# VH-VL binders against c7peq0, part 30

Target 1, 252 residues: c7peq0
Amino acid sequence: MHNKIYNSFIDRKAKGIKSFAVLIDPDKVNPADIADLAAKCTAAKVDYIFLGGSLVITNHLDECVQQFKTLCDIPVVLFPGSPSQVSRYADALLYLSVISGRNPELLIGQHVLSAPAVKKSGLEVISTGYVLIDGGAPTTVSYISNTTPIPSDKDDIAMCTAMAGEMLGMKVVFMDAGSGARKPITESMISRVASQVSAPIIVGGGIRDAEKAYLNCKAGADIIVVGNAIEKETSLIKEMADAVHAAAPVLK

## First folded at step 6 (VH-VL; framework fv_inotuzumab)

Design c71
Fold by ESMFold2-Fast, scan of step 6:
Structure c71 (fold): chain C 252 residues (1-252), chain A 121 residues (1-121), chain B 112 residues (1-112)
Amino acid sequence: as target 1 above (252 residues)
Amino acid sequence: EVQLVQSGAEVKKPGASVKVSCKASGYTFTSYYIHWVRQAPGQGLEWIGYINPSGGSTTYRRKFQGRVTMTADTSTSTVYMELSSLRSEDTAVYYCARDWGYDSSGYFDYWGQGTLVTVSS
Amino acid sequence: DVQVTQSPSSLSASVGDRVTITCRSSQSLLHSEGKTYLSWYLHKPGKAPQLLIYEVSNRFSGVPDRFSGSGSGTDFTLTISSLQPEDFATYYCQQYDNWPLTFGQGTKVEIK
């Protein structure tokens, strides 16, 4: 369907159901391990598989999507490191605009260049306001593009940025501490953002244990994304999925 | 002239493994995916999976996961499919087939002649 | 998995007959760029399968023009305008819009 994945985000949020996504970088994952990962994700009732990475290798991305689509029924959502990372076999694309920064290339420029390919791919496109939060480690985005992340303790700046993104038409807010974050986003910041936006909120970066995943959901996150910790210890998939699914939203 | 030439017929006992080869010629071996498709007696075609000879990445249909292994030897332009824990239901003609790989099209332009694998006591 | 169903399972025909084989998919195979990913193969006992048609209606190199494919969305047909002796075979449709790749169960064209 055109909005099948986005509608699943909206419907689950409306019902108070929390979702767990496993982030896999197709350029970093060993292809031989994908079958085991897909089986573990299925057994753990993972809600979404997010595929994304720093490098664009067209056949490699397609092959990774094909493997997950063949081996499990979990929706595959592209979380691209650049807007050119597309595969027609995926279920949806998070079309990231880095609204936390002031780099016009990451706000719209790269999107202009990728739009024809995205349209030809037939992918469901989910406009995503990407809010990069300082996780204590430099990111490729901040280093290469002069895009400054929001300080980890500036809840009001993150809140206003997410609100602006929503008002500009972004369907989803993605709060990310970044790959290799030393510290995850605080529950206070998630709560502040959740108090002012109606869009589904995805939270990722620096989440290393089930307790933090659970607390982020209680703070108002709708979808928890974990990549780095799962790469190091795949047994965490079931533990984190269970914690996310057990979480209840913070009442207003 | 594009050719895919497969190894000869095999007779195996239940529980054994079989390894079928497919030797490619007449094209750049690493530029095309090789898929495996089988046909059991009286049944239709069933897709098993594929290998990218460039890099060796594989995708297998779920029902064969854990029992099938595909490998490629670029020095001999040969793809292998090994199927383990054989059952009588695995009796089939096994085909290798070329997918041109350029756009992940998934249709097969040239096929091997087939290898009959019979699983019997 | 996208399910592909062929009809009929078998048919009897004479040389010179017009033969039509149908293929139905469980979901639309139409992609946003206007392409539809459905192929047809001919298979004879003891021989390699042969590609006849790809992307619904494109004949593969060397395939006689008596073979034609048509259809859209979920419903597709392979037509043989004037059956020849070498056309007595089993025909398979295949979808390649979605993974895993799936084939129809086959249609056997037998001599009357």
Scores: ipSAE 0.522, ipTM 0.813, lowest interface PAE 3.1, mean pLDDT 88

Design c72
Fold by ESMFold2-Fast, scan of step 6:
Formats: C-alpha cells, sequence, structure tokens
Structure c72 (fold): chain C 252 residues (1-252), chain A 121 residues (1-121), chain B 112 residues (1-112)
C-alpha cells in the first residue's frame, strides 16, 4: 500500500478523470456533525477528504481522522498547517514545501524537525510544491509563513515556480488562494501552469460555485479542493462533485 | 489498582433503548480512551466505538451510527453507552475496555466484567 | 475495513502440547519504524477478555512466558509452548493499524 494515494492521483490524471476533495478544518467542524457530513460526501461520490488547517489550537486532528475513517471509505489526506500535524490513521500526508515563498523554514527547515515523527507515523508521504496565490484577503498561511503570495495576475511567475518545484522532485503541485480567499485562482493561471507541468495539479481557495469548479477542471486542474463554501452550505458538495466529475479538459 | 466496573444485566423489548455504565477507578480517568466491544452468543468480538473522556469526543463504527451514543461523566469517572432501536441481534455481552494511549492506542489493557443485554419479545 | 482471519477456527490439544494459532490481515500492518499494530487476547466464558500480547511480540505485564507472538506484514502467529489447564480458551487477534478496529473470528482451544 506504499504510494497508494499518489498512484491514485497519477492514474486518475492519466485517464482524464477529475477529482473532487472536501477540505475540513478539525478546529472548525462540530464533532456531532461529522456523521452527516461523511454521509453527504459518500452520497456525492467525493474522491478525497483533506483534513487540516493553518492554525490548530486544539488536539482534535487524530480523533477527526478516526471519525471519517470509521464512517466512510473515502481516502483521508492530511493537509497540515505544520508538518508536525500528523495522524497515523490517515491514508496520506501532503508534505508541503511553500515554493512560492523565500522562507527557508517552509522550504526545508520545519521538515527537518518533523521528519522523525512523520517517518514514525508510517504515513504515505506525498511531496507537494505549494504555490500560494493572492486571493485578495490575508490568510493564516500568509501570517504564519511570513511569505508574500504570488500576485493573482502573474501567470508566468506561478508557471515558472511550479515547473521549478516539479524539476526539484515535488510529486504534486498545489495552487492555493488560501482559506477565506475573496477571489479564486484564474483559469488563465491554471492553464499556464498546466501547459508546462506534468504532475497532478490541485487547485483550491475561493471556489464558491459549481461553475468555477468546472471551469478550473477545463483549464487543467486535476483535483479541486473546496472548504469554506461547503462549511457555509453543505448542499454544495453534490453540486460541485457532479460538476468536477463531468468536466473534460480543453487542453491536449 | 485499575478497575472498570459495569452495570448489571438488562432485558429489553425490540425497539427499546438500553444504557450501560462503566465506572473507572485507579487511574486518571481523562488520560485514557474507553472503547466498547460486544460479543453475541456464539459469535466473536465486535468493536463498537470509543469515547475520549477528556472533552467527550466519540468515534463509532458505521453500522451503529444513529443508534449508539457514548457519554462520559468526569465527576463520577463513569462512561455510558446507550444503544437505541434494539433488535434481537443486539443480544450480546457488552464490554468497556481501556485504550493504553495515543502512541499505542487500539489495544485494550483492562476490561470491564461485561454486561449481558438480552433483546426478546 | 481491514479484515483479520484466524486459522484454525478450533483445535483440540492436551496439557503440555505446543499450540500455534495464525492470523492473516487483508493488508500489511507494518509501519516504517518497525511497529506493527497487532494484539492477541485470551477469552473464557463468563469472564472479560485478557490482553496477552501487543505490537506482535510484546507480552503484557503478568502474562506467562509460554505465550509468544511473532510475524510481520500480513501473517502473524501466537504460540503457547507448553499448554496448561488454564489455557483452554478462545483466542482473538486484533488489528489497530486502522479504524474501524477489527478482530479475528476467534480460535477455540479445547481439551483433547
Amino acid sequence: as target 1 above (252 residues)
Amino acid sequence: EVQLVQSGAEVKKPGASVKVSCKASGYTFTSYYIHWVRQAPGQGLEWIGYINPSGGSTTYRRKFQGRVTMTADTSTSTVYMELSSLRSEDTAVYYCARDWGYDSSGYFDYWGQGTLVTVSS
Amino acid sequence: DVQVTQSPSSLSASVGDRVTITCRSSQSLLHSEGKTYLSWYLHKPGKAPQLLIYEVSNRFSGVPDRFSGSGSGTDFTLTISSLQPEDFATYYCQQYDNVPLTFGQGTKVEIK
């Protein structure tokens, strides 16, 4: 089962199948609502559950992972605010390197400190080139990372950053406007990145409706991740999942 | 000395609810998860779920969701498991068991004596 | 769900016999740091289950040294080197590598 989740990313991309992920913040979700949320994700055929957040104040991550693993068969992937936020019950960890910034701690420093705990956890580790794009609002990631996001209209800078990350061995590219973004990443930027990168591309932040999820897939995104909109209206899960699954790429 | 003491046997009609207690002593109650495991006559052990007495968070096996509720009373060091909409196949001995801890969680070092729940018309 | 299957379902033995019980999981229980999350329990009618072995090969406090566990990956074995009268019981393996936690179906050790 080594690389099982990463292999699912690669296999689905090769077949032209688009994936939908629901992002859950363990500190924001009410534990009593998890069973209903898991049932809705299952009914909507959600492909991945991403668990994580930029700031985890309470130690509820492990219990939240266990609840989702017990209540549904959807793979649980950790999307941590810190490389130390791990649960052995998860299916995989996105091991984020913030390649859009110039903070050495977020490129490698924190990873050096967390590596023994990550290895001990036995989790599948997916090296992820995390590209933070300006979403029009300050994010917890921006504050914690002390890094400037790439401007929303600088498509070529995002493209070159993603290419460099891939060439340096990152298995996945994650383009994120951040939690609470006022605006999502543009189709033009996604298309520019997709034109030069072969790795699976995850796109998230500021996606509030099914049309935008669909258009991002047409632009070249392989996995769409949505958090804030679903926290406000869980009925969107089915609508967005259907739109993502119906998408066919306009590129190649 | 670590002890888990459960409430006595119960006889219920189909459709009723049952609430079983498990009183802990001899350790720091909020430092360990408590799991519930049952055994139907002639069958093996079946895991139901657990509660973290610190904060009251719970995880239940899918087949019991909507029917099981676990609660903890820290003032009396007691965990409760309530199972509703009882069926004849819920007839079983129900055990509470202590989970050693986070790094080694999932094996059960101390068990309650068991509570027989009989569901019959 | 991770399935665990025991073999045999029952066996007959005499005091002093060497008894082996096997447990197979549907997926590997190994972690990169050498921890494998598999435990064994002894259960007698009218009594609570008793922990014998955790993490494949570690004996729980007070458990006699005639009990030993071994195995790796998906294949595990419980061995009783010299069966005693108090050892006639049903034995269960349990995986705790993933949730939901699952038990084997049990192996009944009966007097020959």
Scores: ipSAE 0.075, ipTM 0.672, lowest interface PAE 7.2, mean pLDDT 88

Design c73
Fold by ESMFold2-Fast, scan of step 6:
Structure c73 (fold): chain C 252 residues (1-252), chain A 121 residues (1-121), chain B 112 residues (1-112)
Amino acid sequence: as target 1 above (252 residues)
Amino acid sequence: EVQLVQSGAEVKKPGASVKVSCKASGYTFTSYYIHWVRQAPGQGLEWIGYINPSGGSTTYRRKFQGRVTMTADTSTSTVYMELSSLRSEDTAVYYCARDWGYDSSGYFDYWGQGTLVTVSS
Amino acid sequence: DVQVTQSPSSLSASVGDRVTITCRSSQSLLHSEGKTYLSWYLHKPGKAPQLLIYEVSNRFSGVPDRFSGSGSGTDFTLTISSLQPEDFATYYCQQYDDLPLTFGQGTKVEIK
């Protein structure tokens, strides 16, 4: 369907169901390990596979998508660091606009250049307001994007930025501390954003343990994304998925 | 003039491995994916997986993961499919088939003639 | 997995007859911009399968115009307008909208 993945975000949020996504960088994963990784994600009941990275050097995204699509039933969502390559076999594309910064190329410029290829791909396109938050260290995203992240303690700036993105028509808000972040986004900031935004909220960056994933969900995150910690220790997949799923509210 | 020519029939015992070849000619070998499809006696067609001869990346259907290995030799324009731990239900005609590759189109414009693999006592 | 189901499993026909074979998918194969990923193959015992139709209605190079494909969403049809002696074969539909690639179970066209 055209809106199948976005509708799953909306429907799950409406039911209070929290989702866990594993972020996989095609340039860092060994193709021989994908079958084991897909099996672990399936066993852990991972909700989404996010495929992409801040800087994709080798161009085998399409084949990586095909391996995951063949080996598991989990939806594959593109989280591109490069607008040049897409895979028609993916279930959706997060079309990121970096609304926290003032770089015109990341707000709209790169999108103008990629739009014909994205249209031709036939992918479900999910317009995404990407809000980069200071994680205590420069990240590939902040350096490559040439944009200043929102300070980690400026909850109202993050809130207003997310609100503006939603009002401009973005379907999803993505709050990201970036790969290599020293600290994750605070529960205070997530709560402030969630209090004013109805769109699904994706939170990622600096999440190293199940407790933080759980607390971020309780604060208002709808989807938790983990990449760096999982690359170092794949056993965390099950632990984090369980914590995220456990954060769903008990209905009265 | 596109041709895919496969190796001859094989008879194997349960637990053995079989390696089937598919030699391509008449086109740029590295520009197209090669898929493998089998047909057991009295059954329909079943997709196994594919290889991209450019770089050698592979995608296998889940039920064959761990038992199938596909390789490509660009110097001879030949793709190989090796299936291990053979069982009687692996008895089938195995086909190689060409796919556009770049767009990962998934339909097969040219096929090999087929290789009968029989697995019995 | 996307399942594809053909009907009928077999049929008997005479040369010159109009033959219709149906294929139904478990979910829509419409991808984008009118792109629907469904193909049809002809297969005879002892020979390689042959591509007839791709993307629902596009006839492959060299395929006679008596073969035509139609359909949308989940329902697809292969039509042979005037059956010829060389057309007695088994026909398969295949979806390639999603992985793993899947085929229908086949329709055998036999001499009446």
Scores: ipSAE 0.446, ipTM 0.771, lowest interface PAE 3.4, mean pLDDT 88

Design c74
Fold by ESMFold2-Fast, scan of step 6:
Structure c74 (fold): chain C 252 residues (1-252), chain A 121 residues (1-121), chain B 112 residues (1-112)
Amino acid sequence: as target 1 above (252 residues)
Amino acid sequence: EVQLVQSGAEVKKPGASVKVSCKASGYTFTSYYIHWVRQAPGQGLEWIGYINPSGGSTTYRRKFQGRVTMTADTSTSTVYMELSSLRSEDTAVYYCARDWGYDSSGYFDYWGQGTLVTVSS
Amino acid sequence: DVQVTQSPSSLSASVGDRVTITCRSSQSLLHSEGKTYLSWYLHKPGKAPQLLIYEVSNRFSGVPDRFSGSGSGTDFTLTISSLQPEDFATYYCQQYDELPLTFGQGTKVEIK
């Protein structure tokens, strides 16, 4: 099915089921540790493996995708630092447009250049409105591309940005404080965005414990993505997955 | 002329390890992946995994993870597959096979002659 | 894993016969660019397997034109238009759309 992953986002959201994703940077993971990591993700019932990052210098993404696809049954979704970073073995690609900023290269320019390679890859493409929120630390996107993140306390700006992205046809909203964020996105901001959009909402950046993952789900996030905390302590995979899966929908 | 030449037959006891070699010639060694495929007596072909000789990255089928190790020596254009904790069920002919390692990868254009590994007490 | 099933498991034929071997995958092998990742191999005891067909219908270099592949989605066929003495062998189909790579169980073509 060519919309299998997107349909899983929509179907799970409709049923009130919360999803947990582990973000893995191919350039930071030791290949010898992948089998153990895949086993821990399987045991914890992780819903998605997000592969990629803001800055990927070495080109072994395809081999990393192949390791995970061989070692576990969890869907692998590309979260690329560049739209040209693709592997035909992945299950889907989050095709990020940085709608929080005003850089035309990140809104459409890079996509024009990568579209032939993306189409040739045969991957399911999920148009994603990427909303970068200030996490208290500079990110590759904000620093290298001169893209200003939305201030962490400007809930209505984030809400309006997400609404515009949805109205322009983006299938998913991704709220990200960025890799290495010092503070995660607030429950109030998540709630404001969730109150006005119907698209699945992915929330990531700065989430360091199970309680925050749970509270973000309660606020209206549909998919929680965690990378840095898991890199430092893989035992957190099970704790966070359990907290996400236990979350009940917020009352509106 | 592309050739993959494998080491000779091995007889091992249960619990031992075996290391099979595959020497490549007639092409640029680091430009192609090398896969390993086995065939137990009376059975079909079973894929084990592969190595990229450029950089040495490996992918192994789940059931062999923890027991198989693939390595490459670029100075001799040779790939090795070591299988540990051998059982009688590991008795098979082991083949190395060449793959493009990028677009259109996953089918095997040239194969080694095979190495019979017999595991018996 | 993507399962690949061949039929028949064996068949008997005479030189000059048309032989067809079927391969069925548990899910579609079609890629969005019209590429379908299915290959066929010939294997004889004591010899290395040989590539015959890749991407369903492309004959590998040096393979006689009597071998042809066809099919789409989940159903594939290898045809030998006029069987020759050297064609008595076991044939395997292989999918390479998904990892792990998987082979059919084999079809043995025997002398009638």
Scores: ipSAE 0.259, ipTM 0.710, lowest interface PAE 5.2, mean pLDDT 88

Design c75
Fold by ESMFold2-Fast, scan of step 6:
Structure c75 (fold): chain C 252 residues (1-252), chain A 121 residues (1-121), chain B 112 residues (1-112)
Amino acid sequence: as target 1 above (252 residues)
Amino acid sequence: EVQLVQSGAEVKKPGASVKVSCKASGYTFTSYYIHWVRQAPGQGLEWIGYINPSGGSTTYRRKFQGRVTMTADTSTSTVYMELSSLRSEDTAVYYCARDWGYDSSGYFDYWGQGTLVTVSS
Amino acid sequence: DVQVTQSPSSLSASVGDRVTITCRSSQSLLHSEGKTYLSWYLHKPGKAPQLLIYEVSNRFSGVPDRFSGSGSGTDFTLTISSLQPEDFATYYCQQYDSLPLTFGQGTKVEIK
């Protein structure tokens, strides 16, 4: 069945279970460190490994996927930066449309180019409404996407954008402040979006400690994704995973 | 003509290491993955892992992680598999096998003749 | 792991016989693009294994047309239409849909 990962997002959300994802950039990770990283993710009970990023200059993606799939049982979900970033061994692909901006290439154009390769890969495809939020600094993501991020205090614009994405058939909403963000997305904005959409909400960018991960889950995020902080300090994996899992309702 | 030629039989004591070679010829060495597969006496085939000779990236089956090391020497078109901390259950014929890699990855078009590794006290 | 089971474990046959070997996977090997990732190999002791069939039904270059593969989903068959002396060997199926790569236990085709 090619809906296994999406069904896991839906089922976990329905039960109030919060998920933690570690974002790995295949071009930045040292291949010699992958076995240790996979073991740490397993010990911490990480729910998903997201592979990819906004810019991948050389393609080590397929081999990195194969290493994680061989070394651990955590689902591997692709977070692609380009049309060529696919691996048939991954569990699913987040097929990102940047709905926060008005660049036709990022709404549909690049998808037209990648569709044959994606179909040939046999991957589960999860249509994803990607909502870029201003993180307080110019980021590689905002520059490369050539779109203006939603201002960090415009909760209603983010809410309406996510609602539109859901109504247009996006299975998942991804709210991202960017990996270099000076400030993460506010609980207010997450809560406002969560109040109006039923789709699973992934939140990432600028999350540097367990408390913020916990508060984002309490605000309504379903999946917390952390990349940059984990690249610098892998000991944070356990702390953040624990905080995310603790945010699940205990009064059921 | 594509050929994979492996080194000769080895007899080792428990706890020792063994290094098996696989020399490739007849194709562009860096364009294909090399996998290692073993067969213990009376058992079926068991996949160990692979190396991409372009860049040296490796993927090892979980049960061999920490005990197996695969390397490639592009100047001699030779892949090596070293297995450490040998146990009696490691007694097997070890094969190298070629794979197109990437999107077509996973089946083996050409194999080496096999190397018998015997682990006995 | 995807488990792969072959049947029978062994069989006896004469030159000219039609031989069929079956392979069953613990889950479907079909991808959404319509590709199914199963291959078949011939193996003799002391010799390199040889690829016969890949993606269920495609004969590898130089493989005689007496060898054919068929099947879908979880059930697969290798057929040898008219067994030749050089075909007495052990045959293995292999799935490559999922990691780790896994093989069937083998089917030995012996002279009657």
Scores: ipSAE 0.555, ipTM 0.816, lowest interface PAE 2.7, mean pLDDT 88

Design c76
Fold by ESMFold2-Fast, scan of step 6:
Structure c76 (fold): chain C 252 residues (1-252), chain A 121 residues (1-121), chain B 112 residues (1-112)
Amino acid sequence: as target 1 above (252 residues)
Amino acid sequence: EVQLVQSGAEVKKPGASVKVSCKASGYTFTSYYIHWVRQAPGQGLEWIGYINPSGGSTTYRRKFQGRVTMTADTSTSTVYMELSSLRSEDTAVYYCARDWGYDSSGYFDYWGQGTLVTVSS
Amino acid sequence: DVQVTQSPSSLSASVGDRVTITCRSSQSLLHSEGKTYLSWYLHKPGKAPQLLIYEVSNRFSGVPDRFSGSGSGTDFTLTISSLQPEDFATYYCQQYDHLPLTFGQGTKVEIK
């Protein structure tokens, strides 16, 4: 498979450029609102659209991908809740291994079953070490993963987990508090992980304002993902994108 | 067996709206997407968008967003395409066409006969 | 958008002739594992268009053996090995690897 999207992650990280991703759940978004949402993402210069986190529904994910691919030029990256969630029109797939837990199905088992379909889809596959952090509330993500999240204050456990994932060949580290998180991941934990891994770091869950997005970037996050706050108020898309982009260093 | 039958020719004035119908028969209506494609005189075929009759979800090409509306009536197995704010450039033959909507989506196994829409004063 | 261009725009032929029509895309249509998303249609005046070939070389159900498709990457060909009276029509190619879906401008096959 090609590495166009992954290469964009590492190229931007090497230049100190921070990226903003909007997470959209195909099962929650009103199809009639997608055109307006795509226009707002384009105007705000959103870097990636992440689709996923929902239960398996026939055609909903594929239709949602096609709507975004038809209405805007922003890359669409799949963030699937199950191995059956693929669309050949997407730009890439985050192939999540839940390395924070000890469920062998989520470490490798489901991947064994999905690999032929993923290969047939022709999607760029980005191996992703998914690190679930306790966000203070049960979430669909934590329930679906059937694993215990890392406690929110155990920075070194998160750091060691991310390091192990990188050493085992994961291209990206995704630190997630979950879409329904009451509290986001701390800057301390992000900084601790960033100090020991070279892979791009995606951070999401519980981010409700532009200042937190900015501070997470300063702590070492490379890509900020926001879903729930945007569902409640789409005007936050531009504020958060601007804050993330402002965290990039001055050239020379 | 499978047939898509479209409504008759329309003549409209600039600024008006037109609604073209496409009646399906010979298959399970809600199991396939219906796309709309047009051909202006002397030009190639231009894809407009599609509707999934199961649930009514739609995808429209960017240039038609805000001017086109596709709907489906499952009780009559009929898809409609309404195009508003008509311009002279919208003069074309409009076709409906069926596809599988899944892994093989994007090619059309059966088409309607076409509906000529003329926009003139 | 991916552009699709056909050549020639028109041709004249006699029953029994071998006819070839070409289709070129502005970008490769190769998706993965040999999947290339290119189809061909026949359109006769006053009738609905008909699918002839899908995925470059697969004949649709009921399509006569005289129709064949070939090609890869950006260059594709529809061949009619021995033209029959019912084959005088306009032919269109279509790519469906990229959104929006795009078509060629058509090739009209006329009687000599």
Scores: ipSAE 0.629, ipTM 0.838, lowest interface PAE 2.2, mean pLDDT 88

Design c77
Fold by ESMFold2-Fast, scan of step 6:
Structure c77 (fold): chain C 252 residues (1-252), chain A 121 residues (1-121), chain B 112 residues (1-112)
Amino acid sequence: as target 1 above (252 residues)
Amino acid sequence: EVQLVQSGAEVKKPGASVKVSCKASGYTFTSYYIHWVRQAPGQGLEWIGYINPSGGSTTYRRKFQGRVTMTADTSTSTVYMELSSLRSEDTAVYYCARDWGYDSSGYFDYWGQGTLVTVSS
Amino acid sequence: DVQVTQSPSSLSASVGDRVTITCRSSQSLLHSEGKTYLSWYLHKPGKAPQLLIYEVSNRFSGVPDRFSGSGSGTDFTLTISSLQPEDFATYYCQQYYNLPLTFGQGTKVEIK
């Protein structure tokens, strides 16, 4: 395994450069639309394509990875819901440990089962402390995993959870309100986490407009992930990418 | 015994479309990907893309995106490749080829005999 | 794209000769855990191409043992230990490490 994608996360963070990722669920995207979607991501200068979801079927995932890798040069990072969600053509895998919950299977159990397949795939593995935040709607993750998300207004619990994940060796912190979230994670919570964590911070869930993406970057997010809003309106890709990129500070 | 049998030679005018067939036999049709590869006169082999007959998902090389369409008919165990907006440089022998698809194999164990497509002005 | 280059472009040989064809990739075809994604094909005009070797050195079922593949990283070789009349053909190597899939330009083995 190698660290090319992870090194891009830490290098960009060190320079104050903000990154935009589009989350694609292979089971929800119409295959006929993938070429147009890849072209729009390229034109908008999307930094990463995240592929995956809690219920992604393995054959759909691998084929979707192959389509994006053939159609564009943007790095493809797997955001897997299960041990079977690997494709050797992807650039990296976010190896999610759901540290906001107390389900041992999501903390380490499923990882033990998936490790041989992940190693065989040759993918770059990025250990990820996944912090599920209450977005006002049940998420597939919380339903399937039977875990409780952190309340949306408990900034210190999210902060302490992220700090613990970093101290346990997680390379990246992912704060997620879930793809179906009614409300995104607050700037207050992002700021509290960013004040104590040096690892790259990915923020996603419930982000519906460019202004919120921008404000989340200003609060301390390093990578903004958008999925549900993009599925409904692909014109948002350019608007959000521009807002995220504009959030990088002008160096003196 | 595995066989892939392709349709006969085609002559087309620039701007026309061509549809080449590849009939599979001797195995479970939906268990394998079918790729398309072409060879222009005096040139090497060039990969075009593939179809998974189970579900019909396709992946096309970037340069053919928007011009190529692959389909599969499970009732006849036949894959089709349609190439539109033909240009003189599309003159080539077109081959279908079988790929297990399992574990992202990517090599071709059986091939069709080829179909010559000539684009004449 | 991963580029694949063969050498020589053509050669002349007699039945019984040992023939060696080389293939070089623009980057390593070695994936983690030791798999190297390179295959070899035999092709005659008007006929279906035939798989000879996959994953560098594995002979496909029914392929005579006079055909062997070797190599690692970026450099690969197909060897025919004793050329037979049916072996006069064009040979192609193919990488399947990355998409798009790419082939070498071919090596034509002709009667001397």
Scores: ipSAE 0.564, ipTM 0.813, lowest interface PAE 2.6, mean pLDDT 89

